# Miniprotein binders against q9bqp7: the designs that were tried, part 101

Target 1, 240 residues: q9bqp7
Amino acid sequence: VPQNWFPIFNPERSDKPNASDPSVPLKIPLQRNVIPSVTRVLQQTMTKQQVFLLERWKQRMILELGEDGFKEYTSNVFLQGKRFHEALESILSPQETLKERDENLLKSGYIESVQHILKDVSGVRALESAVQHETLNYIGLLDCVAEYQGKLCVIDWKTSEKPKPFIQSTFDNPLQVVAYMGAMNHDTNYSFQVQCGLIVVAYKDGSPAHPHFMDAELCSQYWTKWLLRLEEYTEKKKNQ
Below, E stands for the ipSAE of ESMFold2; O stands for the ipSAE of OpenDDE; V2 stands for 0.75 times the mean of E and O plus 0.25 times the DockQ between their complexes.

## First folded at step 8 (miniprotein)

Design ka2 (at its last look DockQ between E and O 0.97; V2 from the best seeds 0.00; counts 0 for: pae E 11.7 > 1.5)
Fold by ESMFold2, look of step 8:
Structure ka2 (fold): chain B 240 residues (1-240), chain A 89 residues (1-89)
Amino acid sequence: as target 1 above (240 residues)
Amino acid sequence: SREELLERIKELIKKGDKWEALLELYEYILKYPDNPEALIEVAELLLEMGRPDFARYLLELAKELAKKTGDPELIEKVERLEREIEERS
């Protein structure tokens, strides 16, 4: 159990957005702080099993592609993920025009993969927006806050070359989502909160993306796991 | 019922409604995530649809579940389908 338990939901906030300017989603700039990011915490607190699986995967890839081929592969995967997020921000932004959009950015297997999910997404409230949990001392950059099938969610977009039909196969992604939710729900830059999360796994070949919906109870379960990871990170850095 | 859902998915595949069939397959897996026979049935349909990588992933999960129950018939079925995937590729 965490020593410093803190609630994921803010009882002083509504679970529905307040009346605000619905034409422009929030985009809070990421400010440089000395406090750790969600992704840094998760990277530094991977289990030995996670590290073992990652290292075995790296070794297999290097055997298949060579050292330079592996570096090129990982660089391309990172670039594809970045372009995917840029495309989604463009698609979900109400202010962009067709002339201002890169046609190659919008023509990818990953974008084809998420089309059915995007039809269920509405009411976009934030895109590529910074969040900070001032009490627990961490920061993040969430991908999207919008309604999915009528439920307001923090939505995290992921690319994958392997199918991930179950939430358990997404490893730390649920922790990333709830960490963003907790930060947003306690960040003074936001006047509302979210009770749900969504992980969307898009596939390079255009296969239908797999949505992993997280209701409030599931978010609370993963929140406890996130608090333990944050606690582990803090102890690790204190002993350095 | 599980059989009714599976027959609906088979009809969608026969009609050529590939995207709708895949979406129904995803829902079917979520309803029966711990059932190795259900995972195998989906894997067979994915092979018919030309999706051997997704089929292989589900067969790996089904094999793990079948090993936990000690069901040698299911393990043999998974191994047969894995060989079919390797031969077709």
Scores: ipSAE 0.006, ipTM 0.339, lowest interface PAE 11.7, mean pLDDT 82
Fold by OpenDDE base, look of step 8:
Structure ka2 (fold): chain B 240 residues (1-240), chain A 89 residues (1-89)
Amino acid sequence: as target 1 above (240 residues)
Amino acid sequence: SREELLERIKELIKKGDKWEALLELYEYILKYPDNPEALIEVAELLLEMGRPDFARYLLELAKELAKKTGDPELIEKVERLEREIEERS
């Protein structure tokens, strides 16, 4: 049980979009400060087993590709992910801002992969927007806040070369999503709250993406796990 | 039924509707995530569809499940399919 329990949902905020919500998606810039990011907290609190598995994978890849080949591979993976997020931001942005759609960004297997998910996405409230949890003292950059099948979600877009048909296969991604939800729900820059999460795993070959929907109950369960990771991070930093 | 769903997927594959077949396979996997036999059946179909990496992933999961249940026949079936994938690669 977390020592410092804090709710994921804000009882003072309405779940209903107020009619006063701007038609334009929010894009709050991430301020680089001393506050840890969600990603940093998760990376620094990985289990010894997770670290071992990643290191073993890295060593195998270096053996197969060489050191330079592995650097090139990792750079390409990062670039593909970045381009995918840029393409999604362009697709989900209001049409008036779309004058400069790079058509080349839209011609990816990853974009093809998510087309069936995008059909169910509407009511975009935020894109590439910073969130801060002032009380719990962490920050993040969320990909998207939108309605998925009529439910307002924090949506996290992932690229993968490996199948991830189960939410458990997404490792710490559920923790990332609920961390963003909890921060947004208590960030004064947002007038609304979210109760659901969505992880979308896109594939390079254009195979249908896997949507992993997280209802309020599942979000609450992962939120408890997130709080424990955040406490562990805080304790590790006090001892450094 | 599980059998009816599997037959429908096979028909979609036969018609060349690969997209819809994959979507229905995803639903099938989610419906029977802890059933090693179901995962093996899906892996076989994925192999026919030219998706060996996805098939391999499901076979690994099926093998882990089969080891937990102590079913040696399922383990042998998985290992046979794994060899077939390696020989075609």
Scores: ipSAE 0.633, ipTM 0.866, lowest interface PAE 0.8, mean pLDDT 91
ESMFold2 (binder alone), look of step 8: mean pLDDT 79; pTM 0.723

Design ka20 (at its last look DockQ between E and O 0.92; V2 from the best seeds 0.00; counts 0 for: pae E 8.7 > 1.5)
Fold by ESMFold2, look of step 8:
Formats: structure tokens, sequence, C-alpha cells
Structure ka20 (fold): chain B 240 residues (1-240), chain A 89 residues (1-89)
């Protein structure tokens, strides 16, 4: 149980989108500061089991591919992820004017994988936008805020070469989503809030992406877990 | 029911409707995430569809759930299918 509980939702804000659909999604720039990012908090509070599993995976990959093969693999995974996010930003941006853009970017298996999800996405409010929790003092960079099947969500896009059919198989991604949600709901740069989250896992082979929808109740459950991770991080830094 | 969903997925696989089969299969595993027999059945279907990595993932989950039941026959079936996947790979 967190000792310093804080609500994920802000009662002084509307839980519905603005009446007008803005033509340009918000893109708040990330400010360099001393306060921790969501990803830094999560990385610094991994359990011993999580660390062991990651190291075992790394060793298996090096045994299968060799040292140079593993470096090439990780570089390629990073490049594919970057291309995927660039393509999604282009697809979701209403101001995109296509004179010349990389058609190979749009033809990746990951983009094919998410097509059925994108048909259910509308009302994009933010893309690649910074969030800061004004009270709890952490920052993040969320991928997307949009309606999914009529519900306004913080949406996190993930690429994966392994299937992740359950939300539990996405490791700390639900914590990442609710941390962004809580930060956005208490960030003065935003005039609205969100109650739902969505994790979309796209696959390289073009198989249908897995959407992991998080309603308000599930978000509240993960929010409690996020608060514990943030407290753990803070305690570690006090002792260092 | 679970059996009705499985039969629908099997018919989609027979027709070669792999995209729709995968969508229905996603629904099935969401309905029965804690049922080791159900996870094993889906893993077998995924092997038939040529998806051994997906099958292996579900078998890992099935093994965890089977340990909760204490049924050694379920654990042995999971391990047999895991060996089958490794031999094909």
Amino acid sequence: as target 1 above (240 residues)
Amino acid sequence: SREELLERIKELIKRGDKWEALLELYEYIEKYPDNPEALIEVAELLLEMGRPDFARYLLELAKEEAKKTGDPELIEKVERLEREIEERS
C-alpha cells in the first residue's frame, strides 16, 4: 500500500473531450530537468526476478546470434520501432501533406498489424507529447491521446516479435500508461483529462495487433502499483 | 461456450481465413486466460497454423496455470508440446 496516495483523476477537470475537435494535436516539448522520467523510475525499481529474466534473455540471444549478431539485432529493433512511431505520427497527424514520404515506412508489417486498430481511433488530441505530474514530480513522453471505440485514451504503441495476448505479458507497460495518464491529468498544459488507457502491441509479421484496453477501474489498480514504484524510487534516491 | 468458439476458430482455419482466425483466437484466450486446458488447445491450433512462437508463449502460460492445479498430466502435456516445438524449430 502506498504511504502517500494521490488520486489519478483530477476532479477539477472535465472527463470528456473538448466540444471542438482541435485540428492540431498537442505536442508539448519535453523539458530537460532533474526530476525523473517514468521510464527511469520503472528501470530503477525492477525486481530481482525481472532483472534475472532480462539477463537470461540477453545471454540466450548472444548464444544464438553471437555478440555482433546481437548488436545488429538490437540496432535493427530500435530502427524498426523508430520507423513505426514515425509512420503512426504521420498517419494520425491531420496536417500531414504527402508530397514525398518513405512509402517503405507505410508498408512495414507493424503498420499492417495495427490497421484494424486504427479504424477504431479518432479524435486525436495529442501526439508525442510531454507530461509532467505537478505534485508527484515526474515526467514522461506519451505516444498518443485519442478516442478508441469512443473512449478517450492514453495510447501506447509497442512493437513486439513475441506475442503478448494478455495485459500481464506487457510487463511494466500498464504502469507506464497510468503514470502518463496521472501526469497529464495534473499537468497545467492540458485542459482535459483521460480515464482510460490502451496498449497496442503490433507484430512484425503483420498479424493483428493486440489491443489491451484499460478502463478506469483497471487504471486505478495499476495506478496504485505505479505509486508504489515511485515511492520505491524516491526511497532509493534518499539513501544514495 | 468454449467449445463453440473453438469450432468457429477451427472452421476459419480450414477455410484459410487466418486473419479472422487469429482475431477469434485472441477473443478466446481473453475469455479463458486461467484455464490450462484451454491454453493448451489454442497452442495446438497455433502449431497447426504455423505459429510456433505464439504457441510456445501460450504453453508457458499454460504451464504456470497447470502448476496451480497440481495436475501432473497437464504439465506433461505442456512439456511434450514444448519438445515438439523445439524439434520443428
Scores: ipSAE 0.011, ipTM 0.518, lowest interface PAE 8.7, mean pLDDT 82
Fold by OpenDDE base, look of step 8:
Structure ka20 (fold): chain B 240 residues (1-240), chain A 89 residues (1-89)
Amino acid sequence: as target 1 above (240 residues)
Amino acid sequence: SREELLERIKELIKRGDKWEALLELYEYIEKYPDNPEALIEVAELLLEMGRPDFARYLLELAKEEAKKTGDPELIEKVERLEREIEERS
């Protein structure tokens, strides 16, 4: 049990969008403060086994591609991910706010992969928006808050070259999603709360993306795990 | 039924409806995530569809599940399919 328990859901907020909710998706800028990001917390609290597996993978890739080849590969993967998120933001943004759609951004296997998921996405409330949990003292940048199949979700878009048919195959992504949910639900910049999460794994070859829906119960389970990771991070920082 | 779903998927593959076949395969995997036999069957279909990387992933999972159940026949089947993938690559 976490020593510093805090609820993921805010009982003072309604799940129903108030009529006062802006028709335009929120885009709160990330303030670079001394506050740790969700990503930083997760990276610094990886298990020894996770670190070992990642290092082993890296060494194998360097052996195959060389050091420069591996750097190029890593850069390309990062760029592809960035372009995918930019394309999704453009698709999910209201037409009136559409900057010149770079049609080239829409011509990707990743975009093709998520088309069937996008059909079930509606009611976009936030895109690329910062969240802060003031009490637990962490920040994050969430990809999307929208309705998926009529349920309001924090949606996290991922690119993968490997199949991830199960939520367990997404490693710490569920923790990231619930961390964003918990922060948003207690961030004063948001008037509403979310009870569900969605991880979407898009594939480069245009094969159907895998949606991993997280109901309120599953979110609560991962939230407990997130709190433990956050406590571990906090303890490690006190000892440095 | 599981058999009816598999037959439907096979028909979709035969028709060349690859997108729909993959969606149905996803649903099949979600229904039977811890069933090594189901994972092997899906892996075989993915091989027929020209998806060896996805097939390999499911075979690895099937092998892990088969080890938990202690079924040596399933382990042998997985290892045979893994060899077939390596020989075709």
Scores: ipSAE 0.601, ipTM 0.851, lowest interface PAE 0.9, mean pLDDT 90
ESMFold2 (binder alone), look of step 8: mean pLDDT 78; pTM 0.703

Design ka3 (at its last look DockQ between E and O 0.89; V2 from the best seeds 0.00; counts 0 for: pae E 11.7 > 1.5)
Fold by ESMFold2, look of step 8:
Structure ka3 (fold): chain B 240 residues (1-240), chain A 89 residues (1-89)
Amino acid sequence: as target 1 above (240 residues)
Amino acid sequence: SREELLERIKELIKKGDKWEALLELYEYIYKYPDNPEALIEVAELLLEMGRPDFARYLLELAKELAKKTGDPELIEKVERLEREIEERS
């Protein structure tokens, strides 16, 4: 059990936004500060098995593509992921401009891949929005808060060239989602909380994305694992 | 039932409804994630649909589950399908 346990849900906060809440999704700017991000915590607390799997994948890719080919491949994957998130923010944001011009951004296999998911998404409350857990001292930038099939979720969008049909095959992604959720539920910039999560894995070839829904019980289970990773990170920093 | 869902997927594949077939495949896998026979059957369908990478992921899980059952015929079927994927790659 974590030594500094903290609840993921806030009992003083409603899980339903007021009818008077703004209709425009929240986009809280990320402030530069000294507290760690969710992704940094996860990167610096990878298990030996995670490191081994990543190195094995890297070496296989280098053998197939060469070092220059691998560098180009990883740069392109990063750029495509960034463009995917930009396209999703555009699609999910209210359209007040008539001059949406980058149709190439919207014409990608990844966007085609998520179309069946987007038909079930509504009630967008936040897009590309910062969250901060001041008590536990971490920050993040969540992708989306919206209803998925009637459940308000923290939604995380991922790109992949390989199928990931099970939540276990997404490794640390569930920890990322619950870390954002816990931060949001205790962040004064938000007037409501979220109890469910969704990880959506989109595919470059346009194959239907895999949704990984996380109900409140599953989120609580992963929250405990997140707290352990945060404790491990904190201990490493004390010894540096 | 599992058999009814599988038959529905097969019918969608025959009709050429590839997207709907894949969506039903996701539901099938979600309902039976710890059944190695179910995962193998879906992997075979994915190979017929030209989705070898997806089939590989399911076969890896199915092999782990088959080892827990101690059923050598099931393990051999997984390994045969893995070889088929490598030959077609």
Scores: ipSAE 0.006, ipTM 0.354, lowest interface PAE 11.7, mean pLDDT 81
Fold by OpenDDE base, look of step 8:
Formats: sequence, C-alpha cells, structure tokens
Structure ka3 (fold): chain B 240 residues (1-240), chain A 89 residues (1-89)
Amino acid sequence: as target 1 above (240 residues)
Amino acid sequence: SREELLERIKELIKKGDKWEALLELYEYIYKYPDNPEALIEVAELLLEMGRPDFARYLLELAKELAKKTGDPELIEKVERLEREIEERS
C-alpha cells in the first residue's frame, strides 16, 4: 500500500461535461519547472530487470547497426513518433483551427493503422495539454482527452514496430495514462474528470492498431502501482 | 463457434481482405487470450499472411502458457513453428 495515498478520481468534479465546457480542445502549455514529469518518474524507477532488458536490446541493435546506425535509427523512430502525434493533433483539432494540413503528414502507415480507432473517437476535450498534480508534485503532457465509444478517456497514442496485442505488452504505458488521469482530475485548469484510459498502439505498416481500453477499476489498480513508483522516485531523490 | 470464426478468417485471407482478416484475428486472440492452442492457430494464419513478427510474438506467448500448463505437445508444436519461421527468414 502506498504510504502517501491519494485518490485518482476527484469527488468534487462531475463526470458529465458541464455546458460551460469550451467547444475548443484545451491546450495548456507545459511549464518547465523543477517538478518531475511522469516520464522521468517512470524512467528512473524502472526495475533492474527492465533496465537489463533495455540495455541488452540496445547492445544488440548497436552490434547490428553500429553506433552511428543506432543513433540514426533512434532519431528516425523519434521523428516518426513526433510526426504521428502532429498528424493526430491535426485530425482531432476542430476544422476552424486547422492550420494548413500538411497532407504528407496524413500519408503514413501509422495514420492508416488508427483509422478504425478514430471512427470511435469523438468529443475531444484536450490535445497535447499539460497536467499538474499539485499535491503529489508531478507534471505531464497528455496526448488527448476524448470520448472513445462514448466513454471519456485519456488517450495515449503509441507507435510500435513490434506487435502489442495485450495491455501487458505496453510496459509502463498504463502507469503513464493513469498518472495523467490523476493529475488532470486534480488540476484546477480542468473543470471535468476522466474515469477511463485508452492506449492505442499504431503500426508502421498500416496494420490495424490495437486499442487497450482501461475501465475505472483497471485504472484504479494501475494508479496504486503509479503511486508506488512515485514514492520510490521521491525516496531516491532524497538519498541523492 | 471458434471453428466458424477460424473458417471465416481463412476465407477473408483467401479473398485478400487482409485488413478485415487481421481485425478478426485480433478479436480471436482477445476472446481466447490464455489459450495456447488458439494463439498457435492465429500464429499459423499470420504466417500465411506474411506477418512473421506477429506470429513469433504469439508463439512466444503460447510457449509460456504451454510451459505453465505442462503441455509438452504444445511446446513441441511451438518450437517446430519457430524453426519454420527461422528457415524462411
């Protein structure tokens, strides 16, 4: 049990969008403060086994591609991910706010991969928006808050070269999603709360993306795990 | 039924409707996530569709499940399919 338990859901907020919710998706800028990001917390609290597996993978890739080849590969993966998120933001943004759609951004296997998921996405409330949990003292940048199949979700879009048909294959992504949910639900910049999460794994070859829906119960379970990771991070920083 | 679903998927593959075939394969693995036989069957179909990486992933999961259940025949089947994939790569 976490020593510093805090609820993921805010009982003072309604799940129903108030009529006062802006028709335009929120885009709160990330303030670079001394506050740790969700990503930083997760990276610094990886298990020894996770670190070992990642390092082994890296060494194998360097052996195959060389050091420069691996750097190029990593850069390309990052760029592809960035372009995918930019394309999704453009698709999910209201037409009136559409900057010149770079049609080239829409011509990707990743975009093709998520088309069937996008059909079930509606009611976009936030895109690329910062969240802060003031009490637990962490920040994050969430990809999307929208309705998926009529349920309001924090949606996290992922690119993968490897199949991830099961949520267990997404590693710490569920923790990231619930961390964003918990922060948003207690961030004063948001008037509403979310009870569900969605991880979407998109594939480069245009094969159908895998949606991993997280109901309120599953979110609560991962929230407990997130709190433990956050405590571990906090303890490590006190000893550093 | 499981058999009817597999037959439908095979028909979709034969027709060249790869998108719909993959969607139905996804539904199949979600319906039977802890069934190593089901995962092996899907892996075989994915191989026929030219998806060896996805097939390998499902075979690894099937092997782990088969080890937990103590089914040596399933383990042998997985290992045979893994060898076939390696020989074709």
Scores: ipSAE 0.614, ipTM 0.856, lowest interface PAE 0.9, mean pLDDT 91
ESMFold2 (binder alone), look of step 8: mean pLDDT 79; pTM 0.726

Design ka4 (at its last look DockQ between E and O 0.92; V2 from the best seeds 0.00; counts 0 for: pae E 7.8 > 1.5)
Fold by ESMFold2, look of step 8:
Structure ka4 (fold): chain B 240 residues (1-240), chain A 89 residues (1-89)
Amino acid sequence: as target 1 above (240 residues)
Amino acid sequence: SREELLERIKELIKKGDKWEALLELYEYIFKYPDNPEALIEVAELLLEMGRPDFARYLLELAKELAKKTGDPELIEKVERLEREIEERS
């Protein structure tokens, strides 16, 4: 149990959208880099085993590709992920918000991979939107808040070259989702809350993406783990 | 039933409908994640479909489950399929 437990859900907020909500998805600008981000907290609190496995993988890739080849590979993967998120924001935005869509942006195996998921997504409430938890002092930039199969979710889009058929194979992604959820539920920029999460892993070859749905109970379990990681980060920061 | 789902997947593969077969496979492993025989059966189908990385992932899970139940025949089957994947690489 975390020493400084804090609830993920806010009892003062509705978990149901209403007709008075804005028709355009929220896009709260990210304004600060001083408060630690969710991804920074997770990067700084990886276990020694996780660090060892990642370093071993990196060295094996460098042996195969050379150091410059590895840099080119990782840059290309990052660029493809960036294009993927840009394409999804364009697809999910109202037409009057975006004046032009680049057809090349939509010609991605990753976009083909998620088509069956997108058919189940509706009621988009936020896209590429900042969240801040002032009490716990962390910030994030969530990808999407929308209904998935009738459940309002924080949705995180991931690209992967390796199969991730189970939520456990997504490493820290569930922690990222619940951290965004907890921040949103206690962020005054948002008038609603979210109780579910979704991780969508897309594949370059266009194979069907894996959705990983997280109901409220599972979110609460991962929230506890997130709080422990945040405490670990804070303690390590104090000792530096 | 599990067997009905598996037969449906096999028919989709025979028809060459790879996309729908993969979707049904995803639902299958989600429904039977703790059944090592089910994971091995899916891994074999994934190899037939040319998805050796996915098959390898499921075989690793099946091996851990088979060790927990103490079923040496399942462990040997997993190890045979793992060697087959290495030969194709």
Scores: ipSAE 0.027, ipTM 0.555, lowest interface PAE 7.8, mean pLDDT 84
Fold by OpenDDE base, look of step 8:
Structure ka4 (fold): chain B 240 residues (1-240), chain A 89 residues (1-89)
Amino acid sequence: as target 1 above (240 residues)
Amino acid sequence: SREELLERIKELIKKGDKWEALLELYEYIFKYPDNPEALIEVAELLLEMGRPDFARYLLELAKELAKKTGDPELIEKVERLEREIEERS
């Protein structure tokens, strides 16, 4: 049990969209402060086994591609991910705010992969928006808040070259999603709360993306795990 | 039924409707995530569809499940399919 328990859901906020919710998705800029990001917390609290597996993978890739080849590969993966998120932001943005859609951004296997998910996405409330949990002292940048199949979700878009048909295969992504949910639900910049999460794994070859829906119960379970990771991070920082 | 779903997927594959076949395969996996036999069956279909990487992933999961259940026949079947993938690659 976490020593510093805090609820993921805010009882003072309504789950119902107030009629006063802006028709335009929120885009709160991330302020780079001394406050740790969700990503930083997760990276610094990885298990020895997780670190070992990643290092083994890295070494194998370097053996196959060389050091320069691996750097290029990593850069390309990062660029593809960035372009995918930019394309999704463009798709999910209201038509009136659409800058010149770079049609080339829309011509990707990843975009093809998520088409069947996008058809079930509506009511976009936030895109690429910063969240801050003031009490727990962490920040994050969430990809999307929207309705998926009529349920308001924090949506996290992921690119993968490997199949991830199960949520367990997404590693710490569920923790990231609930961390964003908990922060948003207690961030004063947001008038609403979310009770669900969605991880979407898009594939480069245009194969159908895997949606991993997280209901309120599953979110609560991962929230407990997130709090433990955050405590571990805090303890490690006190000892440095 | 499980059999009816598999037959439908096979028909979709035969018709060349790869997109719909993959969607139904996903539903099948989601319905039977802890069933090593189901994962093996899906892996076989994915091989027929030219998706060896996805098939390999499901075979690895099936092998882990089969080891937990102590089913040596399933382990042998997985290992046979893994060899077939390696020989075709």
Scores: ipSAE 0.465, ipTM 0.803, lowest interface PAE 1.1, mean pLDDT 90
ESMFold2 (binder alone), look of step 8: mean pLDDT 78; pTM 0.714

Design ka5 (at its last look DockQ between E and O 0.93; V2 from the best seeds 0.00; counts 0 for: pae E 8.0 > 1.5)
Fold by OpenDDE base, look of step 8:
Structure ka5 (fold): chain B 240 residues (1-240), chain A 89 residues (1-89)
Amino acid sequence: as target 1 above (240 residues)
Amino acid sequence: SREELLERIKELIKKGDKWEALLELYEYIIKYPDNPEALIEVAELLLEMGRPDFARYLLELAKELAKKTGDPELIEKVERLEREIEERS
């Protein structure tokens, strides 16, 4: 049980979008400060087993590709992910801002992969927007806040070369999503709250993406796990 | 039923509707995540569809489940399919 329990949901905020919500998605810039990011907290609190598995994978890849080949591979993976997020931001942005759609960004297997998910996405409230949890003292950059099948979600877009048909296969991604939800729900820059999460795993070959929907109950369960990771991070930093 | 869903998927594959077949396979996997036999059946279909990497992933999961249940026949079936994938690659 977390020592410092804090709710994921804000009882003072309405779940209903107020009619006064701007038609334009929010894009709050991430301020680089001393506050740890969600990603940093998760990376610094990985289990010994998770670290071992990643290191073993890295060693195998270096053996197969060489050191330079592995650097090139990792750079390409990062670039593909970045381009995918840029393409999604362009697709989900209001048409008036879309004067410069790079058509080349839209011609990816990853974009093809998510087309069936995008059909169920509407009511975009935020894109590439910073969130801060002032009380718990962490920050993050969320990919998207939108309605998925009529439910307002924090949506996190992932690229994968390996199938991830189960939410458990997404490792710490559920923790990332609920961390963003909890921060947004208590960030004064947002007038609304979210109760659901969505992880979308897109595939390079254009195979249908896997949507991993997280209802309020599942989000609450992962939120408890997130709080434990955040406490562990805080303790590790006090001892350094 | 599970059988009806599998038959529908097979029909979609036969018609060449690979996209819809994959979507229904995804639903099938989500519906039966802890069933090693179901995962093996889906892996076989994925192999027929030319998706060996996805098939291999499901076979690994099926093997882990089969080891937990102590079903040697399922383990042998998985290992046979794994060999078939290696021989075709």
Scores: ipSAE 0.495, ipTM 0.815, lowest interface PAE 1.1, mean pLDDT 90
Fold by ESMFold2, look of step 8:
Structure ka5 (fold): chain B 240 residues (1-240), chain A 89 residues (1-89)
Amino acid sequence: as target 1 above (240 residues)
Amino acid sequence: SREELLERIKELIKKGDKWEALLELYEYIIKYPDNPEALIEVAELLLEMGRPDFARYLLELAKELAKKTGDPELIEKVERLEREIEERS
């Protein structure tokens, strides 16, 4: 168990939105500071096995594409992910008009891939919004908070060219989701909390996206693992 | 049952309900994630639906599971299907 265990849920906060909840999604700005981000913590605490597997994948891609081809491939993947998130924010925003919506941005295999998920998403409460855990001292930028099939979730959107039908094949993504949940649940910018998570893996060819729902019990299990990663990060920085 | 779900998926494919068939295939995989025979059956259907990348992923998983059980006939079936995917490319 982590030495500095902290609960993921805030007992002083309710799941239920009150009548004063805003009619538009929250978008708290992210500001540069000294506090580490969720993604930084995860990147700096990868296991030796994770690093080995990533390097092996990189080497295979370089052998297949050449070094210049690999650089172009990774740049294109990053751009596609950026476009995907921009499109989803546009689609999920209730204030956007047709003139403000880029039609070419909406024509993507990834967007087609998530259509069956989007029909089950409602009550969008936050989009591309900063979260801060004031006690544990970490920050993040979550993609979306909305109801999925009637359950309020932190939703994380991922693009992939490789199928990921099982949550285990998403590696650190569950840790990212629960870290955002814990931060949001203890962030004074938010008046509500979430108990569930959702990871949605979208595909370039338009195949149906894989949803990975995380109920409160599963979130609690991953929360413990996140706390261990955060503790490892903190100790590495103190003892350097 | 596994057999009943598989027959429903085959009927959806025959009816041309490709999107619904893929969604039912995902449910089938989730119910039988550690059954290499089930994964091979889904991979065959995915190949018929023109989804070779997904089929390849499941065949890789099925081969690893078959190695753990020590069933050489399942390993041979996986390898035959992998060759079929490569020949169609």
Scores: ipSAE 0.034, ipTM 0.559, lowest interface PAE 8.0, mean pLDDT 83
ESMFold2 (binder alone), look of step 8: mean pLDDT 78; pTM 0.703

